# VH-VL binders against Putative dimethylsulfoniopropionate lyase DddL (dddL): the designs that were tried, part 10

Target 1, 232 residues: Putative dimethylsulfoniopropionate lyase DddL (dddL), of Cereibacter sphaeroides (q3j6l0)
Amino acid sequence: MHSLSERVEQLRLNDCPDWLYLLHEFDALYRQGSDGGSRPIRTHRKRVRDSLALIVEANPAVNDRPPEVKPVTAHLGRALDLGERGAVQGMSRALARVAGRLTWEYGYEKVPKALARKYAYCEILGPRGPICAERLILGFVLFAPSTTYPQHSHKDIEESYISVAGAWSENDAAVHAPGSLILNRPGLEHRITTGDLSPCLLAYAWTGSEERLNQPGMKLSSPRKARIEKGI

## First folded at step 21 (VH-VL)

Design N04 (from L01 with light chain D52S N93K)
Fold by OpenDDE, look of step 21:
Structure N04 (fold): chain C 232 residues (1-232), chain A 119 residues (1-119), chain B 107 residues (1-107)
Amino acid sequence: as target 1 above (232 residues)
Amino acid sequence: EVQLVQSGAEVKKPGESLKISCKASGYSFTSYWINWVRQMPGKGLEWMGRIYPGDSDTNYAGKFKDQVTISADKSISTAYLQWSSLKASDTAMYYCAKLWDAWSHFDSWGQGTLVTVSS
Amino acid sequence: DIQMTQSPSSLSASVGDRVTITCRASQDIWYYLNWYQQKPGKAPKLLIYDASNLETGVPSRFSGSGSGTDFTFTISSLQPEDIATYYCQQYNKRPWTFGQGTKVEIK
């Protein structure tokens, strides 16, 4: 009885419609809207779209990761409900289809206790999967109401947030609504705050070198560094 | 406006040490990579290495590793390229260049420093 | 290291002519290619980034295209001020490497 070792065929993106449709929503998200007259924003949006197109064309491997939840994921349902009413309803619906397959993480070795209950992120596309890519990372960040995400920066990574649901602010500069895009240039220190009434769901993209994206080195900034940069 | 101003031309003998400079202005010096590019007489461009002034992180091309030292002084927004012992083959134009971000294109260049090494 | 092969090494054309330069990478570099102009006695100047994006302030007669391994730089109408050496540069992987350059002259 030759045990036909069922060669578990490697799943590819084209075999996974729900993931593919979610990526289409990312494409739409970064295609639609104004650059606000900003060259860096325009450049970043184009890079995300161009990279995503190349990745999709290559029909990358899909490696499902074990689903993991964090305390903040209790708010995911409400965030998705809110997202469906907003400017990016397609993204919210697409995300809902794969919500049970998400691996939520903290990204830090040591997460403050207060943040541990109010924050998590999940990668959709990137070196860690489930959609395998080396030169782009796409995912979501979820915040509970009344959250302060501490000041941090990414040395060699350019980051963008696009609001899916909820109100939030970065560096106390503005209140962002669904569809709003914020660009964090490499090395830019930023802090995020959320409102008191609703959770906040952000789509995010990271661009950078393959080397750096594989080892992003996420670290919170020391309070001292934050003061120095503020000229305080 | 972003400006990179390099030190003046150098004429040296083989075996001598040299340190040339690139002073940056018009942007946050500690937030962007400074690169050095060599151009030998009548030849093309060669990336030598880079420094991130914020933490002094450095990367070198293999060809230039241990041949030169790249450094920076944050207090005066200046990057340096130095040799411990010059060779005739080090005769070239040297440019400093700033990256747009952290990995893509050089959006600003210094005017170049000509280094001539002759016996 | 990624090798960048630029062609031709030199060309001479008349004012108003279309000029085309090609750059081939030894491996797939996606759109991670830049084009620089270097005039005699001057530092290089960025013209095109990410294979096809025109740098701010650069005349529209300059353009770039391509992805993967094959890239093209074009001057739609050559002007006297375009006398220079042009370089492609990949940033897919360090060390970053340049093409050998194309010297453009006016007949």
Scores: ipSAE 0.876, ipTM 0.936, lowest interface PAE 0.6, mean pLDDT 94
Fold by ESMFold2, look of step 21:
Structure N04 (fold): chain C 232 residues (1-232), chain A 119 residues (1-119), chain B 107 residues (1-107)
Amino acid sequence: as target 1 above (232 residues)
Amino acid sequence: EVQLVQSGAEVKKPGESLKISCKASGYSFTSYWINWVRQMPGKGLEWMGRIYPGDSDTNYAGKFKDQVTISADKSISTAYLQWSSLKASDTAMYYCAKLWDAWSHFDSWGQGTLVTVSS
Amino acid sequence: DIQMTQSPSSLSASVGDRVTITCRASQDIWYYLNWYQQKPGKAPKLLIYDASNLETGVPSRFSGSGSGTDFTFTISSLQPEDIATYYCQQYNKRPWTFGQGTKVEIK
């Protein structure tokens, strides 16, 4: 006769070296230039770093998520190659080690058809990420070349992006290279436009209250809604 | 350069309505939450609620929900705190305050509006 | 709601003294804590945000420390202009709540 006991212990961050190494790269990314930049940027960098340190120290749960791909993820390999050759190669190498485990998704209830083939995001740490946390969200956004993305920030969430690979511009203003940080404050919607020849990979962080991070909102300015609002 | 200028002191009787104001200048009024904070005589500070003037979204502390109305008028960069029926226990100093960012701290305060509700 | 308990409720100290005020949260608020100064007849003024960061223009004699539930505010050398009531305030969860205040007087 045979008895079988199936036990499933909760996997934790310290059991997952490749996830931990990726978080170390996020920490390094947000420590770079921490004394430079505007006061809002310096404060945001410090908050991300301090929050991440508290989370890592707590040895949080890690929950496996099924890997998922989107059409844009065909560009991931090229983005990682570009990042490895640049100023943030540590991040690209760490991300590459977990690339097959990423869950790429769309952040909106309805995604415009044109955008569905040109972007996706994956959450690394947060309420719905593999590394569980309630007061910080970290992840990546991948864009195809020649993509215009309507950026929206929630009034209760502060959001930053740091270039890992590729070039992009914000509101037709400055072109941002790998390692550059853009801070999106409440009520400051922006457009992201990526270059013509290569994909663009961004690391992102969201800070805000626990209740808002569990229900983060991004609103796309759809052509149909905009025309209705303007009285077409 | 950021300024929050509140309306003057009020003396009222129980049951009367009141609307006090907080006029903002020196920043983008629609991009930051405006908060209201009560200080009863001899007491500490109590957060009452806030409004995001860009879309009129409001949040209230449970103690003040349905007791006051917070509103804003974008065209004149002014936030309001309103009672439909004042009580003697509404006697207090009322401050408006601006959040520095999405939700962390009050970096600018109005001078306060003293509301006295009695006989 | 998160209760914030300050200690002491009042104190008297001499110019030059080191003053320490504590603030305890009823639950873990990470570093989401601010300190405000309120002088008689005036609106509150931010001194410290995120537990330990000095606001622009605040003298270095003011400092803050702590994380989790226990926080400390210190004036290293009390000055006459520091006569005020001091409040801690958490922003971890709405409603934002303040401690009851600590009144500091010169003796």
Scores: ipSAE 0.742, ipTM 0.875, lowest interface PAE 1.2, mean pLDDT 86

